# Ledger of designs, part 6: miniprotein binders against p40896

Target 1, 331 residues: p40896
Amino acid sequence: MLMPKSVALLRIRYTLEAALARGFTTVRDCGGAEGFLKAEIRQGSLNGPRLITCGHAISQTGGHGDLRSGALPASAFDSCSCHFGQVGVVADGVPECYKAAREEFRRGADFIKIMGGGGVASPTDKISNKQFCDDEIKALVDVANSYHTYVTAHAYTAEAIQNCIKLGVKGIEHGNLLDERTAELMAELGCYLTPTLVTYKVMGSDQFSAFLGPENSRKNTEVLYKGIDAMKIAQKKKVKICFGSDLLGPLYGYQTQEFRIRGKVQTTQEILLSATVTPAEMNGLGDKLGQIKPGFIADLLMMKSNPLDDITILDEPESNILFVMKEGRIY

## First folded at step 20 (miniprotein)

Design AA4
Fold by ESMFold2, look of step 22:
Structure AA4 (fold): chain B 331 residues (1-331), chain A 101 residues (1-101)
Amino acid sequence: as target 1 above (331 residues)
Amino acid sequence: GSTVMVYVELPEPTTDLEEIKEKLRKLAEELAKKLKEKGLEAKEVAVVVIEDGRIKIVGSVTLEKPTNDAEEIYKEAKELLEKLYDGRPVKYIFVAVSDLE
């Protein structure tokens, strides 16, 4: 990456400040955020959201997060933001999985992110492929458990999801192709689902659809609507649903559009809970964040109007947020 | 019914009860003006503060008769503060009224 250090620093700071200004007082990053950024934000050297980080996503050789070996194919312009930088590490076999997970914790990770299945940009066979053997997933879960935290997995298909959660994975990112049986199992096991539908909407928009080509554009639209259906199934089966966008870098400004997409499936109260209470619970912060209660950390949004009446005001933060308070300070 | 709320950020955190009371008076005046502008009266008054980055609900009270009078709102907010303030530094003060008529 041939960017001057001063320009790279300004872009990182701008991205963090903009996310905070859009109302995100805490962000869980599933790949790419340096663990030391947490300390800089905590100390006030950078203005930004509280960060919950995994460091690098862990992938097998040739897996979804393995970015080695050159040029991106035309189909690589999919919605998963983990392709837009150095976000993954490769680990094959149980000893390497132990070491990779421990290395991320040493660098300040709060949880472990793994690639439990293939990506959208590949042929259907690659999407349907499972990644990691059972003993490798178990190793990653065992390490996370010893650090009193969790593993979350990138996974699209019912098979990949079920394999991960049966082995102790606590969270699923995306999950666009889950079925009712999978949703019931997730609910039974207390697993969390973080859908990220905005990326498919953005990639299908007039501004970006030319980069997909006709086949990928049709597939992207189908994946969006299958993801909406999957979220409806998950909601009906009472799966714990968190708010996510899977957008970083140049697409970061579109993150709030996820609120509008969620309106097709969830009530306004369910959407607000998915962005506050549920993710705080997932990350062991349910007694400190996610609610306006005595003794809770003062992370507050003062809104021009009530999002319970119209969730879309959260997709227009510049017009509707009067102030953003994080840890009792207005930003 | 709806809630009407006003707030102030202090330039530095304070434990000075008299300074906090003066801020409550100004907030009560602002709140009364907003109620009168809307032709409303309130039957509930609440005080909330931010202490050391955390939310503290100082308390609330339900009145016998609705009011939009600044002095009455201030009296109730002041009594909540005097009774329930825990002595920790305060950076933000909120006064809210609800049960509007």
Scores: ipSAE 0.238, ipTM 0.663, lowest interface PAE 4.7, mean pLDDT 82
Fold by OpenDDE base, last read:
Parts: structure tokens; C-alpha cells; sequence
Structure AA4 (fold): chain B 331 residues (1-331), chain A 101 residues (1-101)
């Protein structure tokens, strides 16, 4: 949804401060966060986690990033400069994919996000859709490679995942409908999976289920329970797993519940690795972030108790975090 | 197992090892107090030093005998510091103890 820029900026400030207070010293945004936010955080104009951004998620027409109603022509959705909050951009064909990816990098993106399959919160696609043609994905991957970075894809189905990773995509967001063969291939290719279980849990709750329209609610139900199974399969096949939440707007406060949910399928050590070492490695920062070692950036949580004993304390940061240190500064 | 940690922030970064040791002694005393209050004994002592946004020193030692004595904790922490300190400025000193090996 689009909102006035002034309101959006106020909400962004709050969201960033709150995320940092919850213990996240680095956050990867997979669609919507503009590159200037990184500069503002670095300069101290905003207090928040270090951001790794892709800019806009790149989608085909009618894809998961295309939130336009199918009942209206494209001209009915012309964007204006007075609004903020677009998650995605539409690009069709190799030339437009080149341009879209290059534009995100021009604006300071660290990586590229693509919609490789259908999604839950989109009006005109199906979860079963494979999105983009092979040449389009390859074009996006080639551009990202020229900048020595990666492409990650939103993808649920085994087909969509396999299609992406065979073409050089290095990350899969969600992956709720992956099978054993797909997980094996992901492990072989060194692909990273980022499950986002909490978003489905929250959206499926009585409190928030009405946020989704009927069709989106049906889609959410389809992927909710499959996500847990997908996590188990991925873990079994030794897929590299990152921590993710994929929450929007007022739901950001639930991001720590991902720790609790994952506690059912991962060990505490596996969860902590997914939130520190593994994502650092994925983003080329494995020698600087995610560990308490000499030469590493001093991102630390001071806690009242040891999360190794009980991972659920990370879901109660207000009670269990004494302070957050980011780059040697206490907040 | 349980972990107990204390820390100090120095007003200004220092390279004075004696000043750092003095702070370390106070931290050891605080740790000992907390351990006694919780009915715990330390089996491991760890020291972390931070300056200029980066971790400078990390070290740990497993104790031969579990202890909640301030002087024993200080001794081990001091020895770690003396072994690992390279003369760079220190802003934060963290000392942690655990009943785990």
C-alpha cells in the first residue's frame, strides 16, 4: 500500500529503532528499503540496524511484485512522487531486466531480489506460477555477477526454486513447498534458504487473518504448515539456512517469534548460526560480522540469560536484553 | 549451564595496562558477588576487549578448579589480559564466567 512520504518516513524511523532495540544489529531488506536509508543510519541521522538492501524487488508483469488490480489497465496505476512504499518494480524481457537491475545498483543496492514464483500477498498470481523466463533470470544474474554480488528469489514451489538456482540464483526466500530433491540441489549448489515462518503464523491468526483477502488467506493457509516441513527437509539435507521474518508495517514487532517457531525444528545452535554466521557469509561479510572474534565488528547483545539454554528468550527482548551494541556503540 | 557477565566502559580509551588491570579487579569482585548470590562457581573465565567499534581481544581459560573467589577470577582474567593485550587502546572490558567447560 502507498502512503504519503512524510508518514512513511516517520514509520520507518520507528521501525528501524524498534528492530535495533529487539537485538537486530544487521537487517537485510528484500524489497522496498531505499539505499539512502543506509547512508542516514551510517551518518547517525537514523538509529537502526545496519541495512543490506536490494531496493525494489524485480517482478514480471502480473508477478508477485505487481500489486496492480487485474481489473484495471496499467495506466490506472501511474505512480506519483508524493507516495512511498513500493516493494517491487516490473520488468519484462532481457533489456528491461538489465535496466531494472542496473538501476537498483545505481541507487545503492547490495544485491538483487527477484520474484521467481507466485506469492501469498499478491492479487493476480498463483503460488504455482513459475515467474520470469530463463533468459530474464539469467540477465538479472549476469548483472548481479558483474557487481560481484548475488540474486535471491522469492519462490515457493520445487519447480520455481530449481529453475532459479540452476540459472545462478544464490538465495531462495521462503521455499515452503520445496521437496527433498530440491533441497539436495540447493545444498549442492551452495544456495541459501531464508524461511519466514512467522509471517504465515501471524497472518493466519485470528487477529490478523482479515488483513488478507479471501484468495490471499487461502494461499497463506496452503504455505503455513508446509513451511515447517520445508525447514525440516532443508535442515536434513544440510541446506545453508538464514534467519528471516518477512513482516510488514505494524507486524514488525512479531519478528522475534521466528526464534520460537524455529525452536521446534532446529537446534539452538542452528538457529543462532542462521541469525549470525550464515547470513554474514551469504553477504560476503563472514570475516567481519556474526562472530565474537578479534577484528570483527562489535555487534553484541548483552542479555540477562544465555540463549543457548533457552532460545525463547530471544523472543522476549524487552525482558531479556540489557543493551544492544552496534559497531561498539551502546543504544 | 549458566553464564555471568560484567563490563565497564572507560571514559576514554586507554593503553595503560595497570589501569585496565584495576578495572579488571573491580569486575572480578562484582562477578564473585553475583556468583555467590546465585550459588554458582565459575569453571571458565573469558575476557573481551572492544575499541573503535571492533573487537580487539577475545580469550578464555578453563579453570582447574571451580571458584567463586574474586582473587582467583582476577588472577585468571589478568593472565589472559597480559597474554593477549597488544598495546592497543581499550574502551570496553567484558569479563564473563561460566559453569560450563
Amino acid sequence: as target 1 above (331 residues)
Amino acid sequence: GSTVMVYVELPEPTTDLEEIKEKLRKLAEELAKKLKEKGLEAKEVAVVVIEDGRIKIVGSVTLEKPTNDAEEIYKEAKELLEKLYDGRPVKYIFVAVSDLE
Scores: ipSAE 0.302, ipTM 0.678, lowest interface PAE 1.0, mean pLDDT 88
Fold by OpenDDE base, look of step 21:
Structure AA4 (fold): chain B 331 residues (1-331), chain A 101 residues (1-101)
Amino acid sequence: as target 1 above (331 residues)
Amino acid sequence: GSTVMVYVELPEPTTDLEEIKEKLRKLAEELAKKLKEKGLEAKEVAVVVIEDGRIKIVGSVTLEKPTNDAEEIYKEAKELLEKLYDGRPVKYIFVAVSDLE
């Protein structure tokens, strides 16, 4: 959704503060958060989790990151500095992919996000679409490698996932339609899967039935029930799994419900690892984040009870978290 | 098992071991009180020290006998601190006791 920058900034502030209050001391943004936010958080002018950002998700024309109406020409959507709301940028061909990735890094990205397949909340693509040509993905991966970081891809289908990871993509967002072979390959290649089950659950709920249009609702339904199965398969094949929610706009408040949902598939230990050690490792922070260990960043939750006994307490942070410590400061 | 934790934030980071020990004593007393109120005994004592936004010390000791006695908790915590403290400034001290599984 496009909105004035001023309004967006106010909402961003709230969103960040709320995420921290929910116990997230570090958050990876896979599209939309600009690098300047990290500086503001580090300087203390903005309270929030530590951010790991990709800037804009990079998409092909008509891809999942291209939210333009198909009824209007591209020229109808010329850039305007008066509004905020771009999750993605469009890049077609190797030169544009180079430029797009480099621009994100120039603006402070820690990694690159690409749309490797069709999505739910996009108007002009199908979930079954494989997005980007091989040379384009390779180009994006090459740029990321030159910065000694990774590419993660939005991808649902086995085909899209395999295509990405064979070309050097190290992360898969969602992966709801992966199969056993794909999971095996992911494990072999050391790829990280970030399921986002809560977003489908929430968007598919009666409360938010109007959130998606009819076509997107159909797509949402398609992936919702497969997500749990995909998680089971991934777990079985020992894929590295990260915690994620991928909630859009007003749905951010439901972030912690991912813990409850995952409790049906993962052990409490596995879930906690997915929210601490594994994502830290993925982002090159495994030696200083995600553990209570000497030399590590002092990110701590003081809780009324032990989440190892009941993971669902993390879904009720208001009642169960006494305080959040980030980098030695209590918030 | 359950864990009971208390903490103190020092007004300023300190390298004074005696000051840290004094704070630790008070924390032990607080822990003991909480344990008694809950009808619990500690089987393990852990100490976490934070300096400059980083975890400085993490250590734990299994107690020979479960206890809710402040002096015993303090003794074990103090010994951990003395063993592990490297003289760098301390801002936060956490003491935890657990009735370990």
Scores: ipSAE 0.384, ipTM 0.726, lowest interface PAE 0.9, mean pLDDT 88
Fold by ESMFold2, look of step 20:
Structure AA4 (fold): chain B 331 residues (1-331), chain A 101 residues (1-101)
Amino acid sequence: as target 1 above (331 residues)
Amino acid sequence: GSTVMVYVELPEPTTDLEEIKEKLRKLAEELAKKLKEKGLEAKEVAVVVIEDGRIKIVGSVTLEKPTNDAEEIYKEAKELLEKLYDGRPVKYIFVAVSDLE
């Protein structure tokens, strides 16, 4: 459901402040957070994480980011999730793709987000879930390259992922059906994977499963476990993995549960790197964020105990974070 | 493996090295007290110094013998500071000990 912009802004403020309190000093938003929010946070008018934004996700007519789909429950289930405001814009054909990407950069975007595949994996049919044509994806990549940044894509299936990364897309959101060949290609091309397993766990929990029908509950569980398997494959093949949650609105507080889920697949060091060094590198910030080194920005968490000994303390931030420092200021 | 850390935020940034050393001594005393209360000793001492939203100093040293003595902790932290301090204003000072026994 849509809400007035002023009400959405007030809820964005609460969400951003809460995310900072949970220890997220920098957040990359893949749809809905506009560039003016970055300026307000930078100026101190709005307390919250440093934002890296794409503005709106770009989709073709009838694609996953098309708000006109009329199937809001299905869209919410498959959404890469805009946590703020309007999530997407529609562009069909190369000229519209050029214009849409340039418009997002004009409005302050740091990168381009596209819908590279459907929200539910197609059967083994290799062409059934491709959303953009190759020339459209290439156009979006060309624009991002001209701004010295990248395109990241929503994609679940191995086929959709391969099509995107072969055309120059650098990031894949979700990737739950990644296979070994695709992971090898991602590692070869230096691509980044951002799994978002917590959203499927939360949607399948006792508290929220009542909102799903039996078939949707089964599919959600399959997507979760296939996503865990995909992360194991990606880790084994040394794909660069970033930390993400893809949670919407009031569910955003569950974002720290991703640390616990990843503990089943990654070492504590790999998880910490995925939330710090690797995303800083992806976004061109690796020489000033993500590490405790002289000259780096003073983004620090003071913890009661060492997360290298027990990663799950990051899933209990209210009990384990003594303070959050962002840019040398304690919150 | 655990770390014990203490810190101070200065009311104003300072370049007064003697003021910084005095704060460092108080932090070392606090660390030593915490170690003694827990019956622990440490073999590693580290210092972090922050100003202008950026980390200015990160340094550590491994000791030959574990310690929980305030003067020994202060001595090692002070030597790290003197070696690494670049003369710019300081807002936060952290002292940590690790490799606990």
Scores: ipSAE 0.462, ipTM 0.798, lowest interface PAE 2.0, mean pLDDT 82

Design AA4
Fold by OpenDDE base, look of step 22:
Structure AA4 (fold): chain B 331 residues (1-331), chain A 101 residues (1-101)
Amino acid sequence: as target 1 above (331 residues)
Amino acid sequence: GSTVMVYVELPEPTTDLEEIKEKLRKLAEELAKKLKEKGLEAKEVAVVVIEDGRIKIVGSVTLEKPTNDAEEIYKEAKELLEKLYDGRPVKYIFVAVSDLE
């Protein structure tokens, strides 16, 4: 059963306020956030990070965005265009892909998210599945290009990643199973990788052992230990890397642990760039956001100590952040 | 190394350079006090000015001689401000001093 709208709104408010309090002044949502939230935040009705949104992640039938059990009939798919409480929409074929992407833009999306391969949390797909045919991905890319923005794809395997980026996809979410050849190609094409290591760590922990079913737990384990290696490979090949967490539901509070995890494979400077300059550039905001320069948006963290000395202080914002400034306002 | 920072929020944004300088002087005095309490001397002075959600000024200067004197800190901060201020309204003034090389 879908969560009542009222309850969902209350949860959204809390989530946004908490993210801002943890020091995130801008957040990119890769599935589920409605466009109207951006206006509410700008108007001050909601206190939260600036949002960059895609609306629904677009998926094929039986793809990572299709959360129906295999036992449910085709008619069980909720065709509701409401972004509320739904991460994904299903589109099969070029015409449906056109329509799906255009609908997300109509509703205020800044970019398009697609499911380019199998996932962990979806019940009916395998991680090894390549999702969408070439013409479908091309259709989605073409629509995004017409709006002068990009497509990013959920993809784990080298095959899925290569398939997406060769067709014009500019972002890869996760990428845990990429190889050296794939990383080279990503660097060559100027693609952005957004690892989300913390989500696997948290979901695989004893505390949240019941969060995933048996099959999803198996898939989670498969990608968890590969993520660090993927990061090393990507870094070696000079892939552009963004900061991400991809935490679901009650797990949002762990988003800062990504800093600690990345400290194992990235320098502090690299991590900070991945959380500021690089994602700003990816989203066409490189001249306005992500740096402390005249003319830039005044997004600042006032901290008790220098994160360059110890990146782990960003994993303890309650103790280390004095205040958060977003667009010149202290929260 | 250590960094000491103070700031002021103006009730209303101002373009009055003399008012901004007055606030800067008070901030310098506060910084000097904190430095003395910690047994530190500043090697660098930085100023950040914000208004209307935008960064207006970011500047720093390395001091010829380390100091914890309020007048010296003010002098350097003032010179930075005068050099970099573009006449747009100011809401926040941040001043930081560091003993970092």
Scores: ipSAE 0.423, ipTM 0.733, lowest interface PAE 0.8, mean pLDDT 88
Fold by ESMFold2, look of step 21:
Structure AA4 (fold): chain B 331 residues (1-331), chain A 101 residues (1-101)
Amino acid sequence: as target 1 above (331 residues)
Amino acid sequence: GSTVMVYVELPEPTTDLEEIKEKLRKLAEELAKKLKEKGLEAKEVAVVVIEDGRIKIVGSVTLEKPTNDAEEIYKEAKELLEKLYDGRPVKYIFVAVSDLE
């Protein structure tokens, strides 16, 4: 059962306006945002960031993103945006994978999102579980390549990551348990890693930890700290790292905390590049966005002080952003 | 060190280089005033010009000696503009100083 359309539209408008006010002039959505939102934002009838979308995340039957009928228990979800709203679609076997990916591109998707491994906080869906067979992943990659774009995958473990990237997947969401060998392979293949550490910090906070059992609370904490270690390994091995938070809806306000968490493991320059240059390049926009250069789109933040001196000012945008410019318009 | 930036949004886009230079002078005067009030000097001057939602000019220069003098800031910003300006309409002009001491 879905919320009424009129209520959903009001919440979408608020969420998009708030994200723009926090300084996010472009957002890549890994599930749930349909292509019509891009047109509404471009036309000005809906205020918000520029959207890069995949439409629906693609999952196998019974996989991490299988939301059919709403029968999955809440404990099967891990805060990944691929579990809420109209986030996922199910495809089993090569023909269904071809059709599912082509349908998302028909609806205006810019890339394909898949579930390449199991979740974090699930008693029956182990992190180590591989999802999709090799021929299914190849099918999804082949479709994306024919549209001159990419597949990104939800994956935590070194084995799941290596399987995906060896089959042509170019992006890994989360990646908390990658190892040094995996990071070396990602760098060699030119793959992108998007850590989303704030997700685990929020789920471990006083507000939300009561919804986790003792085992899930311990596991969540372990995954957070292993994710920090994984990002250090990825940085050392020169993996291309993008900024991500994997929070939307009522939790979107916590998204800027990722800047503060990243400050524990990356330099301020590395964090700023991960939120600007690197994701623009990943999405084929490196000649238009992410830098202050002639001919680039005028997306700018005016800050009270220099984030290179203190990255945490980006985690307090209401106090530290003087204005947001998107496409030359000040907000 | 910190960065200090000022800007102006023109009521109408312009291609009048002399009007743009006049705006640069006023921005340089504002920057110099801010630096003097803080007891600071700058070694880097930068300019950004925006039109049609796109950045048209970005340039910077590192000075041999720090300055907080409006005329020196204006001179460097003007030289950057003259070197880089392509004749397209201008809507926003930014001037910044950095490498403060």
Scores: ipSAE 0.410, ipTM 0.773, lowest interface PAE 2.5, mean pLDDT 82
Fold by ESMFold2, last read:
Structure AA4 (fold): chain B 331 residues (1-331), chain A 101 residues (1-101)
Amino acid sequence: as target 1 above (331 residues)
Amino acid sequence: GSTVMVYVELPEPTTDLEEIKEKLRKLAEELAKKLKEKGLEAKEVAVVVIEDGRIKIVGSVTLEKPTNDAEEIYKEAKELLEKLYDGRPVKYIFVAVSDLE
């Protein structure tokens, strides 16, 4: 919030161009990327990944997306990096939820993002809290269904996750405290989990841990390791897992470290699927993206070596990617 | 890795099948050179063709016996192309060999 809007928009342009160079030909933004960016990229006036956007994340009063909540910085040190600029909007009650979701679709959103539970570093919203009443979540899901798309929810705890997915939420962002029964339910309902382990790794590193303070550093480390365990559970229960990083602007350079972290839990093939086939399916693009097949969009990486032999080469894109092709154009 | 791949970008899209076949021969020669340098042979040959932002052709064949011979690779890639080619323009041609031993 200490950055003029014009500078924030220029920074988004630069980081999106860098994300494309790192091999991300499509990115799903869970808050802050406005629909006009999609048009600029589609027209070719801006080089960047194909964008799948939600516009603003929808939060209740005092939720993680509420900008009024204790002057929480929208800086790179926020545990939920989706707060960049005007990332969130507040809606309380069923009518406001209908309106907020419809407004995002009117502005060009491809899906709805909600805060379904509390955050890690949110003094106003405990990690164990559930967000929204059941009728509010159902209202948001009903709107998304009427637009033939989905709701994804920020949620950490098993209880928050179960509440969301039982009411029709299709995706869960983070999910660090997922338990075995909840993972079984996610798999049964065909839900998607998008872990974002790198953000906790980065915030716990020597470079950044001093900004957290001792208590928050310990909680951040705990959340990282619980998130790794949650992913193991999700993998064992055959939950559909997508690739995500939850990083802001200048921290986007760390996003490829997620590949390395995932290597502790997933096979190389599972990791590649999580970054290609699975998210394409989640977003209704499984017949166009994520595979090298006739009729599919020509989004390709030419690598120096095979990531199936060593996934960590994707964490070193500058030295391992020979070129990035998006829609048949080399960048 | 278990796959070796080469490609070419044509200066302009072409429908000239003889031009496309000549490019395939050059790619097969490059693949054969790479295989021989590694002391490897391949039992699978694959072709991918791209034009107009879309993948147009994906085909592969499993060989009776492993090869690192340029002419054998070219023959198999050419047959895949001839079988799958629909007469539309070609801009990028990728040739890959896999199942290395």
Scores: ipSAE 0.439, ipTM 0.747, lowest interface PAE 2.0, mean pLDDT 83
Fold by ESMFold2, last read:
Structure AA4 (fold): chain B 331 residues (1-331), chain A 101 residues (1-101)
Amino acid sequence: as target 1 above (331 residues)
Amino acid sequence: GSTVMVYVELPEPTTDLEEIKEKLRKLAEELAKKLKEKGLEAKEVAVVVIEDGRIKIVGSVTLEKPTNDAEEIYKEAKELLEKLYDGRPVKYIFVAVSDLE
């Protein structure tokens, strides 16, 4: 059952506090974080990471981010006023895309998130994975450019990715089915890839696989392993890779497992850069965050041992982080 | 290689260089004690200073010989501080040693 607004607010507060305690001093949220949360964290009313947010993800009618119908229990959550926030908004046609993107910036968004392809239910269907018309994507990109920022897109397949980045999309979330040609194009255009492998591992576990059903569980497993291959391809082709988990609600506790998964493909230095320098640069903060240098914001983790020697200590934050400093304050 | 680090948070930010140096000496003494307890010596000394939510100083030096002597660590950290300090307030002082043997 749905919960009262007071319970929903408490869950958001604890989720943010826990993420900070796990060492995430900055989080880029790709849907659902309301603009007031950013202000409350800056003011000290909430303890949590610095937020970089898109507000609501923008989807076409019936697209992956359209949770208004067909998705039990997601539809149930969308219909209840006791939900604190919503993940997406629907826009069809160029004028609605202009308005939707401008509305998110009016509400405090730092970037625009779009659904450029389908999700787990049809992640490998090349025809069903393209969403939005080209003129709609271009409109969203034009708005983001006018605000001197970027569009990032949910996309799995080579075709969806290529369509988005050729139209000026700067970032790709997931990208599990990209190929070598797509990776070459991403590198040429200076695009960023944010793989989110842990979400498929968690959703495929015995504890959670019942939510997918047998066929979707098979697709989810295939997407996980194809995603590992895609990350190898992206690394080889010098695509800029960021760290991400795409975990929601109580699943945020699993987000550090992404470090272990990445350890199978990337060096410890590459993983650390993907969680620090590269995302700071993506978000125009490369001269302020992501490094320990004079003039930079004092976001620091004090660790029991060096993660360059063993990246898995970051997946055990309760045992290995001595303190978390954000903006010069120990939390 | 591994790093050994110590730090102090001042109760109030200070521009009193002698107070800062005294804190630095105490940090060097603590650091030397930790090195000796581990049976280690270090060949690199680093200082980080934080105030007003920003990193103000980052400096390091490589020593000619490894050390775990408090006075040697203090001397190197103090010289780094004096070279890099711009007269602005200090709230946190970190001293780290690395290149351990």
Scores: ipSAE 0.493, ipTM 0.796, lowest interface PAE 1.8, mean pLDDT 82

